# VH-VL binders against TATA-box-binding protein (tbp), part 6

Target 1, 182 residues: TATA-box-binding protein (tbp), of Cenarchaeum symbiosum (o74045)
Amino acid sequence: MLDPRTRPRVVNVVSTSDLVQRVSAKKMAAMPCCMYDEAVYGGRCGYIKTPGMQGRVTVFISGKMISVGARSVRASFGQLHEARLHLVRNGAAGDCKIRPVVRNIVATVDAGRNVPIDRISSRMPGAVYDPGSFPGMILKGLDSCSFLVFASGKMVIAGAKSPDELRRSSFDLLTRLNNAGA

## First folded at step 1 (VH-VL)

Design i5 (framework fv_izeltabart)
Fold by ESMFold2-Fast, scan of step 1:
Structure i5 (fold): chain C 182 residues (1-182), chain A 119 residues (1-119), chain B 111 residues (1-111)
Amino acid sequence: as target 1 above (182 residues)
Amino acid sequence: EVQLVESGGGLVKPGGSLRLSCAASGFTFSSYEMHWVRQAPGKGLEWVGEISSSGSTINYNEKFKSRFTISLDNSKNTLYLQMGSLRAEDTAVYYCARDYGDLYYFDYWGQGTTVTVSS
Amino acid sequence: DIVMTQSPDSLAVSLGERATISCKASQSVLYSGDSYMNWYQQKPGQPPKLLIYDASNRATGIPARFSGSGSGTDFTLTISSLEPEDFATYYCQQYYSTPLTFGQGTKLEIK
């Protein structure tokens, strides 16, 4: 029996925020931690990455920002706040308050043993398993989540909108696998 | 030649809905940000909102955010404005406009499509 | 929101004479050395047409008689010698901050 309380490991968080104002492409392009090339990207956005960021922040000149590649909600929100700080300090944006929102959490779960997906996939409602196309079993989860389960016992949970949804979905996945005979 | 052609306008009752389309040709649609701008009869221009070339980022004039939705389909070179909960005050000519590289000057506009909200 | 106010609401000018239209922003639209505002021309039954971008740059195909000036909050569109095709309504627009806002328009009429 798999332990339904096995803790998922967050591997990527996507979050967004809005500066609610235009960003100066010229000032953003002059920032040392920003990559901006009007000819390559058509002037649509710049990428901000500081040495302390796990991932990066895409800043659109409309004021929208997207944080990717962080391994926790705190780190993802921190990237947005750091990007805002650099934009304001360099005159690329006026002083502002931001309200970050989680858009997607991706996490992994390791059962610590093989999971017999060849055998149990036929007993799981909604499971898609075609090893000729993809070696993992695909399941739809609670709310916005989806699951990939591999024979090795490695699993991926994608689409969670909060840490609490992630924990509920992980519990759901492991419980469904146990009920199918994993 | 760059062309933007709006369609979907017409007469609608208060509380109703309409979907406007803007068909683009003569340029690489997926390389340009697009906007919707409206103009009430005998009045000035009012910005409705914008959408990035990929369709992933949408900004609205706050007064329309809860009632209107902007989207696009790059495979069809088409921009959309879904309008709900329409009011008499929404009676206007609706224009789509092209913006290159998120530069916020509108170098090409469609001819406009008329929306009339009347009982 | 940044409010753009034009003056006058309407202006009557004779052919060959100079026309001057003013636009005032409720706050500065100056950013990194550039003023983030544009001018458009609209004729009855037609969509607007870009005339001037970034306060002073003439758009492609726009005749040399059109010029824009000003910085920060106060802007002017000048037509040096009016021609018959210039009788239209003119709008200023800021793109310094969302929502993008337009002036109320100035109607240019034949005197």
Scores: ipSAE 0.000, ipTM 0.448, lowest interface PAE 16.2, mean pLDDT 86

Design i6 (framework fv_izeltabart)
Fold by ESMFold2-Fast, scan of step 1:
Structure i6 (fold): chain C 182 residues (1-182), chain A 120 residues (1-120), chain B 111 residues (1-111)
Amino acid sequence: as target 1 above (182 residues)
Amino acid sequence: EVQLVESGGGLVKPGGSLRLSCAASGFTFDDYAMHWVRQAPGKGLEWVGEISWNSGSINYNEKFKSRFTISLDNSKNTLYLQMGSLRAEDTAVYYCARESYDILTGFDYWGQGTTVTVSS
Amino acid sequence: DIVMTQSPDSLAVSLGERATISCKASQSVDYSGNSYMNWYQQKPGQPPKLLIYDASNRATGIPARFSGSGSGTDFTLTISSLEPEDFATYYCQQSNSYPYTFGQGTKLEIK
């Protein structure tokens, strides 16, 4: 049997925040660690990546920001705070507080053994498995989550909006696999 | 779950005005760019413009910029296209469409379209 | 404006056969590691439906027989084994630069 309490490993967190003010495109164009080109993507945004960031932050001229590529909620929120600081320090935005929100968590789970998806997929309602097209089994989960399950026992959980939702969805996935005979 | 429903199309005389609405359900505008796309009878798709991130950025195809205005009413979760100085060549089906502002840039949901006919 | 040119304008293919549609941009649609290029399917009387985004990623619910490839200025949509429901008009679209622009469309017809 698979252990339903196996901890998922977070591989990407997408978080957003709003500076509640417009960002100066002119100042962004001159900022270190910022990629901005008025001719690209309509001049709507720049990208900030400082040394030490796991991922990067997209900064829109509207003041909205997106943090991607971080491997924890803490790191994702940290990237947004760091981007805010760099914008303020360079005069691209006025001093402000931000309230980051998690938008998507992607995690992996490794069963540590093969999972017989060829055998169990027909017993799982809503499962899509066509190995000629894609080697994994696709399942819809609780709330906003979706699952990919590979014969190797590696699994991907995407779409979680909080660590708690990720935990519940991981438990649900592993329980469903066990009930189907994994 | 996610739905976009256009309305407001109809017959209008050259030089007239018309306002199209797009009622959104199942999401809020905060995380998306909303677009208007039109299609003349028997022709291809033409981008009209967008309003992004809760009205933080509005961009138009320059050929419409002086005659058309895009706006949002967040309290009604509704997108608008105000069309003025209408011409026969503005006859088309008008679609509203949603685009995620993160790394995914495709129009993942479209309304059914509303028909505008400009004729004397 | 970035001009998107599709080829062919129309294509006749038998059920079960492979169909390939090309799209060429007048300048690169790549930015920061992504290709801002999408593919849509449209049937008469219906709105377009997103098939592929970021050049090669299949949209939710789209069958595995649809695939996209390419980068920069040259892109391809492939349907590996045509089904009756696949006969439609296909459009490529760039979202890297304003105005967003569509190709002229490729009509896929039954042989």
Scores: ipSAE 0.007, ipTM 0.476, lowest interface PAE 11.7, mean pLDDT 86

Design i7 (framework fv_izeltabart)
Fold by ESMFold2-Fast, scan of step 1:
Structure i7 (fold): chain C 182 residues (1-182), chain A 120 residues (1-120), chain B 111 residues (1-111)
Amino acid sequence: as target 1 above (182 residues)
Amino acid sequence: EVQLVESGGGLVKPGGSLRLSCAASGFTFSSYGMHWVRQAPGKGLEWVGEISGSGGDTNYNEKFKSRFTISLDNSKNTLYLQMGSLRAEDTAVYYCATEGYFDWSYMDVWGQGTTVTVSS
Amino acid sequence: DIVMTQSPDSLAVSLGERATISCKASQSVSYSGDSYMNWYQQKPGQPPKLLIYDASNRATGIPARFSGSGSGTDFTLTISSLEPEDFATYYCQQHDSYPYTFGQGTKLEIK
């Protein structure tokens, strides 16, 4: 049997925050570590990537921010905080408080052995498996999560809104695979 | 490892002045806001004020605003609290604290404190 | 100023038992789905230590037995199974508006 308490490894966190104020497109265009192109998305956003960031932060002129590409919730929230400080230091925004919110966590789970998806997919309610179009088995969770399971035993969990939801969804996925004969 | 070390406390007469320092290490000092919080003997915590990592923005508890000034020197990774017109009621342990990496509104890491005693 | 009132002032609990500490704000410290309320632990002769931020988020390294809940004006810190190192004074603190204010503290004592 698969160990349902196998620890998932977080590979990407998307989080958002709102500066609750407009951001100056003109000043974003002049900032270091910021890419702003008036032709991209109608000039509605810029991208901030400082040397310490794992990913980047999209900053909308409305004041909304999206952090992508970070490998932990801490790093994702840190990117938003760093983007806020960078905007304030360069006069693109006034000093303000932000409250980051996790929007999506993507994680991988490795069973450490092959999973017989050819055999078990027919026993799993809601499973989609068409190897001619995609080599993995696709499953939906009860929460916001979706699962991809590969014959190699590698799996992807996407759509978790918190670390706790990720842990519960991972446990659920591995338990469902065991119940189907993995 | 993030560390904060306060210094400059001591015995001061009423009406006197004193400057406290908070030396920071283990993080990018200019990227974090800083706070001063005090605690009178046997009493609870009282927020004194804050300063942004750039040093450009300060906010104070109004009871201290006319007598106390918060500043920082990013080249020295040091936060300061300049205290004037001291009263017996200002006797307390003074802590510096750094804001959270995600949100500058919570006090994530605290120093050990420095004691200020105001008496004749 | 927002006044933070904790109850009880002191609480005696046995090892392994649940401890519950309440904090009430004189006006709402929540806005747009977020609650601007933190919890700190302080042991004698030591600085405060952040436990919970924004009502329900555990700070880095804080054990799962600590949890925070509540919104608006009414907040709770719960320790599900008391350990010897948990005997300390606990403070709530709002950061919704200036000046930031702390509760008077709740002293958790061995029974």
Scores: ipSAE 0.000, ipTM 0.450, lowest interface PAE 15.0, mean pLDDT 86

Design i8 (framework fv_izeltabart)
Fold by ESMFold2-Fast, scan of step 1:
Structure i8 (fold): chain C 182 residues (1-182), chain A 121 residues (1-121), chain B 111 residues (1-111)
Amino acid sequence: as target 1 above (182 residues)
Amino acid sequence: EVQLVESGGGLVKPGGSLRLSCAASGFTFSDYAMHWVRQAPGKGLEWVGEISGSGGSTNYNEKFKSRFTISLDNSKNTLYLQMGSLRAEDTAVYYCARDVLYSEGWYFDLWGQGTTVTVSS
Amino acid sequence: DIVMTQSPDSLAVSLGERATISCKASQSVDYYGSSYMNWYQQKPGQPPKLLIYAASNRATGIPARFSGSGSGTDFTLTISSLEPEDFATYYCQQYDEYPLTFGQGTKLEIK
């Protein structure tokens, strides 16, 4: 049987926060580590990527921010904090506090062996498997998660909103595969 | 075995300079914002300033902004406090602290043992 | 600048009794439904240790006898049944605006 306690590897965390104030596009354009292009979304946002960031932060002139590309919740929240400090230091925003929220965690799981998705897909409620259009089996999880399972044993879990939800969904996925005869 | 260890403290004459170090181990250093907090003998805690995990952004207590500089080196997992134009009132134990950012709040979950700076003639 | 004022400056309590320490902020430290207020314990010759974060959340490894409450400007740290190791100085701290500020400290002494 597959080990349902196999640890998922986080590959991307999307989190958001709101400065609850407008951000100066003019000052963002002059900041180091900030890319502002008037052609991007009609000039409504810029991108901040400081040295050491795993990903980047999109900053909207409305004050909303999106952190992408971080490989942990802590790193994703850290990127938002970094962006806030950078904006405040350069006068693009006034001194403020933010409350980051996780929007999506994407992780991979490796079963360590092949999974017979061609055989077990018919035994799994809600499974979608059409190898002529997509080589993986698609499943829905407990909460907001969705799963892609490949014959190689590689899997993708998307839609988790916390590390705890990710662990529960991973356990659920591997248990469901075992119950279907994997 | 998550630790912060300060070093570099000592005796300095007024007007002098000193650089403090804080060596981090047991965690991914670049994922955290770091702070310096000081405590004069028999007195309370006073916040000096902070630096982001990437080292790209700093924020200071205005009291120290012109004389102190915070920096870090992620390749060495080390935080620094460069102190200039030191005065007798800068005599204190200097602590480094790790910042944890969660939706429920921001706080210092890990502190070093402190390093003592004494400014006297 | 948010000024944090603790009360009392010191208090003496007996082992097994309850201790209550107050912290008052000069302005609200609440932001979007959360209180950006923390409590730390410091023993002589040691660094501060986190006890409570966001007004009421107990830090990992902190005994259940420690609890925090309050919101806005008025906060309380309670130790329900004092143990010998609890005699220390306690500090409140706000993280709502810069500069970050601490209370002056409350020294808890054996009665």
Scores: ipSAE 0.006, ipTM 0.494, lowest interface PAE 12.8, mean pLDDT 87

Design i9 (framework fv_izeltabart)
Fold by ESMFold2-Fast, scan of step 1:
Parts: C-alpha cells; structure tokens; sequence
Structure i9 (fold): chain C 182 residues (1-182), chain A 124 residues (1-124), chain B 111 residues (1-111)
C-alpha cells in the first residue's frame, strides 16, 4: 500500500536467540573471528564477526545472542546461525538448534519534501519537539513503534517486530503527517 | 544503596488475578536481568521466571508460563509479575531478585540482591 | 528439569563444630570446566542471601568459614566452625539449565 517513493528502507534488524546452555568464555576467547576482552564488560560476552556478516553477533556467556547491523530479517537470522556454527565447531557450545526472534526493525523513510515540524507538532497527539535539545520531532506509533521526523523530510521508524508492522507504521506516520497539514 | 521493594500482595479468591510490583533503586535497573522466586509456607524456593534488563526477553518455568507474565518499566525502575487463574497452590511469599549480570541480555548467573517479599494468599 | 536433592533435610550441630551439607543434581551442571551451582542462606522471615556462587566462590561480605566444593553432580557446602548467626536453612541452586531449580533446603539447628 505504500508508494515506491515513500517505501521504507530497512537499515538495521536486531534479532535474538538463546542457545539454552551456557557458553565457555575460555573457549570463546580462543575462537577465530571472535573479539573477547575480559576487561571489557566483565568478560561476560564476546563479539563474533565474519567477513560475510553485514553486522555482528554479541554472544553472552548465559547463551543468549544478539544479532545487530543486518539490513534484512534473513541476514539477521543468518548471522545468528553462523555464530552458532562457529561456537559449536570450536567447542564453546554443545550442538543445538536455535529459533531466532525479531526484536526490532529500524527503517528510514523519505517524505520527498520538507516537513514543517515546528508548525505541525502542536497538532499531533503525543508529539515531542524541543529543537534546543534535538532537531527532530518524536512520535509514538502503532504497537511498539516510534518515529523520528526531521524538517528535511527524512524520517526514522524504530520498534517494528515484522515487515508487516513496519508497513502499517509507515502508512500510519504518513497519514498522521497529512492530517496535520504536512 | 541497592534496594528492591515488593508490593501488591494480598488475599485473592481462586480464579482471580493479581499484579505484583518490585521497585528498584540504587543501581542502573535497565542493565540487569531480574527474577521472580516464590516460597510456599514452610516449603522451599521455586523459580518463576526471568526478564532481561531491556524487557525484550523473558524465560519462564513451564509450570507458570500459561498463567503468569513478567514485565518491567524502565522509566519507573519497576518489575512486575501479572498472575492469572490463581489457585490455592499459588499461596506463597513472592520475591524479586536481581541477576548478577551487568548487561541487558545477561541471565543465569546468581541472584545477588533480593527484596523482602510480598505475601499472596489464595483462599475463599 | 534438573532435580536438586539436598542431604540431610535437617542437621543439629553445636557451636564451634563443623557442618557439612550435600547437594546432588540429577544431571551434570558443569560446562567447559565451570560448575553452575550456587548456595543461599535463609533465616525465618527474611529473604535468601547469596553465600557461594559458581560452586566455590564466596559472595561479597561472606565469612571465610563458609566454603563450597564439588563438580558435576555432587556439591558440598561446609561451615568450618558454627557461629550463632549460622543457624538457618541453606539452599543449593543450579543454573546450568533452564528452568533454574533449587534443592529442598537443609535446616541447620542448635544441638
């Protein structure tokens, strides 16, 4: 339902998964493609990044993993699966299956025109706009989504749990802006 | 001073619902996973579940998963336990406890800080 | 679920004597050389207090008379010389697998 000119572009997907077992800090520290520094964050996590990853995976010794920096759900889940394989192959974790879950999708949308946020912020319920602190207007969206709207017409949507939620929230944002006279 | 204070306990009829709160102070609440643990009168400790510091990840003892929900509000530094379909067997002191981890997704360490507990009695 | 079994259920000991409490797991709670086992002390009307974490490490402020040992499925809490404030119920707890589980408790009583 969104015009291609106003189609959101996914810039970051955060997904998580749980190995349902603890991870050996000692084995993880010795792994290829893993950055582990016991002086940083008390030695409680390592960062896995391979040449094929768009972002990286944070692996906690609790067995929880966070995938960040991927530009699609598929790529984000792929990073978690690749981290699991490296942990298992290097003896840092026992063989297991994982079930990745999307936690947050962040996307950019361009209105294609300037948005008079200083004028319309008073017409938008829940809008926060304080240009002395931050140059954008902050709005709450549908579900857990939030919006940042800049005078340039550039916008950020964060908090979507699926591509469908992202589409609905993008449409909601554009509708609210139109109704406020933008 | 690190402190956890529970509230919301009381007398509830079977089939009823109740929400417990745990107010945290003296530490960066959003950086720690939190646990709920209960203890029936004269009995031992039983783990209910945990939640990450961000509130984005929960893990439950399967026994409670269908009836209880753990949530938190970082703007209020408060942890919650929503209990539904309560039974006489749910009568217990409910404790909130802080996981020793320092990251939003850390869990399964040890519980270094505990609240005083709040009593839930399920009776007609 | 990993079942934690403590022995004895209760123990009567005199002041100055040694107390030994055992905890057995139905499955190993070890991974890569670490033992994911903790001990707590609870006095009547009070919340549990962490004593020992990761089988053998004393928590902050815990007196040296408390020590933990063991690995795999068999763990021990030892109090080398009992003080009046040590009469309480002691619980072991594993975190090697979800759900977290506690032993049934061992009540330490004055003889």
Amino acid sequence: as target 1 above (182 residues)
Amino acid sequence: EVQLVESGGGLVKPGGSLRLSCAASGFTFSSYAMHWVRQAPGKGLEWVGEISGSGGSTNYNEKFKSRFTISLDNSKNTLYLQMGSLRAEDTAVYYCARDSGYDLFEGYYYMDVWGQGTTVTVSS
Amino acid sequence: DIVMTQSPDSLAVSLGERATISCKASQSVDYSGDSYMNWYQQKPGQPPKLLIYDASNRATGIPARFSGSGSGTDFTLTISSLEPEDFATYYCQQYGSSPLTFGQGTKLEIK
Scores: ipSAE 0.000, ipTM 0.462, lowest interface PAE 16.6, mean pLDDT 85

Design n4 (framework fv_nisevokitug)
Fold by ESMFold2-Fast, scan of step 1:
Structure n4 (fold): chain C 182 residues (1-182), chain A 120 residues (1-120), chain B 108 residues (1-108)
Amino acid sequence: as target 1 above (182 residues)
Amino acid sequence: QVQLVQSGAEVKKPGSSVKVSCKASGGTFSSYTISWVRQAPGQGLEWMGGIIPILGIANYAQKFQGRVTITADESTSTAYMELSSLRSEDTAVYYCARDSGYDEYYFDYWGQGTLVTVSS
Amino acid sequence: SYELTQPPSVSVAPGQTARITCGANNIGSKSVHWYQQKAGQAPVLVVSDDSDRPSGIPERISGSNSGNTATLTISRVEAGDEADYYCQVWDSSSDHWVFGTGTKVTVL
């Protein structure tokens, strides 16, 4: 049996924050580590990526920011703080404090052994498995989560809006696989 | 104004568990990361793990995975670190530390430390 | 595993400059933080994000970070600077904090 207590490993976090002030597109265009193209998204945003970032931060002229591509909540929030710091230091925004919020967590779970998805997919209501199109089994989970399960025992949980949802969905996934004969 | 206050020294037998507390005062607790760092006598600092209370997400160093559990109670602004299956090698001072949540990520405030002695 | 290597000790006379290195592959791409720990006390942040100095930390303490080496510099050393110093980075590949091996600064 798979251990339903197996903790997911976060691999991508999307988080947001709001500077609660307008950002200067002109100043962003002049900033190092910032890509601003007036033709992209109607000139309403720029992209900040510093050497220290795993991913990037999209900064809207409204003051809203989106962090993508970080492999932990800390790193995702760190990207937002770093973007804020660069905007302030370059005069694109006035000094402010931000309150990052997690919007989407993508995590992996490793069963530690192979999972017989060829056999169990027919026993799981709602499962989609067509190896000619995609090698993994697709399942819907709690709330906004969805699951990808591979024969190797590697799994992906996507769409969690909170760590509590992620933990509950991970437990649900592993329990459902065990009940199907994994 | 921000202060982290830890529970008092503990003496434990091998095979038992210890639970150390860290109470935050003078600032926002929930949105900051609380990390646990230990230091064996005469040795360096070793990160064990951390938690963001409002998110309930805890990360653990691989060395302690399966033996350490970090939790938080937002209503009392208290973080906890529980270490199980204690061995004499676990004798150390255990610190809690707050990671900045608003400007940058680093340990801006530290607790005073809790000495845990594991002996028979 | 990503490791931060520091010299085990540095000896310096009062009024001189102490330099403590923190070595790791491509550490210049990471943000390095430095902590001072006096005997029997908890660590205290003395440098954040490579070179920023927290309020209350004297200006004679400074940091730099490039390539494979980060450096903490203590100018006009005083007896009160005698302590252990640790560098720290976030290692995204392992998703955890890494501390340096520590350097004992002795003021002779």
Scores: ipSAE 0.000, ipTM 0.441, lowest interface PAE 15.4, mean pLDDT 84

Design n9 (framework fv_nisevokitug)
Fold by ESMFold2-Fast, scan of step 1:
Structure n9 (fold): chain C 182 residues (1-182), chain A 124 residues (1-124), chain B 108 residues (1-108)
Amino acid sequence: as target 1 above (182 residues)
Amino acid sequence: QVQLVQSGAEVKKPGSSVKVSCKASGGTFSSYAISWVRQAPGQGLEWMGGIIPIYGTANYAQKFQGRVTITADESTSTAYMELSSLRSEDTAVYYCARDLDFWSGYSEYYMDVWGQGTLVTVSS
Amino acid sequence: SYELTQPPSVSVAPGQTARITCGANNIGSKSVHWYQQKAGQAPVLVVSDDSDRPSGIPERISGSNSGNTATLTISRVEAGDEADYYCQVWDSSSDHYVFGTGTKVTVL
């Protein structure tokens, strides 16, 4: 049997925040570590990636921000704070407070062995497996998480809103696979 | 007002483990992270790791990876730092400190409230 | 690794100005925070976000940060300012707090 307490490895955290003010497109276009092109996406956003960031922050001219590519909640929130500081220091935004919120955690789980998805997919309600179009089996939880399971035993969990939800979803996934005969 | 109160001094033998507690007041667990910082006698400040209690996530300085475990119990508003495989070089004052205010969003990774410190002596 | 370099000591007479530097490549792009630690006591935050003073910190303590140097300035120094001072930044690439090497301020 698969060990349902196998620890998932976080590979991406998406967090958002709002500056509650408009951001200067003109200043973003001139800022170092910022990619902004008025002709791209209708001039609605720029992308900040400072040397210290694991990922990047999308900054909308409305003041909304999205942090992607960080490997922990702290790093994701840190990217939002760093983007805010960078915008304020370059005059693209006025000094302000932000309140980051986790939107999505993506993690991988490795079973350490092959999982017979060809055999067990027929025994799992709601499983989608069409090897002619995609090599993995797709499963949905009743909560915010979704699962990809590959024959190699590698799995992806997406949609968790907290590390605790991620742990519970990982346990649920591995338990469901065991119940189906994995 | 906001306070962090730590457990008392400990004397440990090499190879043992120590677990230091840090009890928070004033809503610290709902909006802040807790960091652990140590200071060897006559030396500077060294960050060990931290935890965001509401998310249950801890991260650790590379030097302590594998030896330190940071946990939090939200029901008692208490954070813990456990350091294993103790060596004489681990003799230090260990501090907990409040950092990163993610509810207000203004804090940029600084520590505004500190515990009184816990002296851990490793010898015998 | 990203490292913050401070002078090991600064000596100053009462009523004069002490300046403590914190050096690192492109430190002006980061928020620098400063802590005061008196003998036998926990550190106290005295400057946050380069130049902001926490409630209760006297106005004669100020900070600045640009280029490769952040500076803590203590004007009209008093005997009670004698302490160790540490600068601090967050390094996002390593997900790590970085403290300076510390400066002992001695009031003559």
Scores: ipSAE 0.007, ipTM 0.583, lowest interface PAE 8.5, mean pLDDT 86

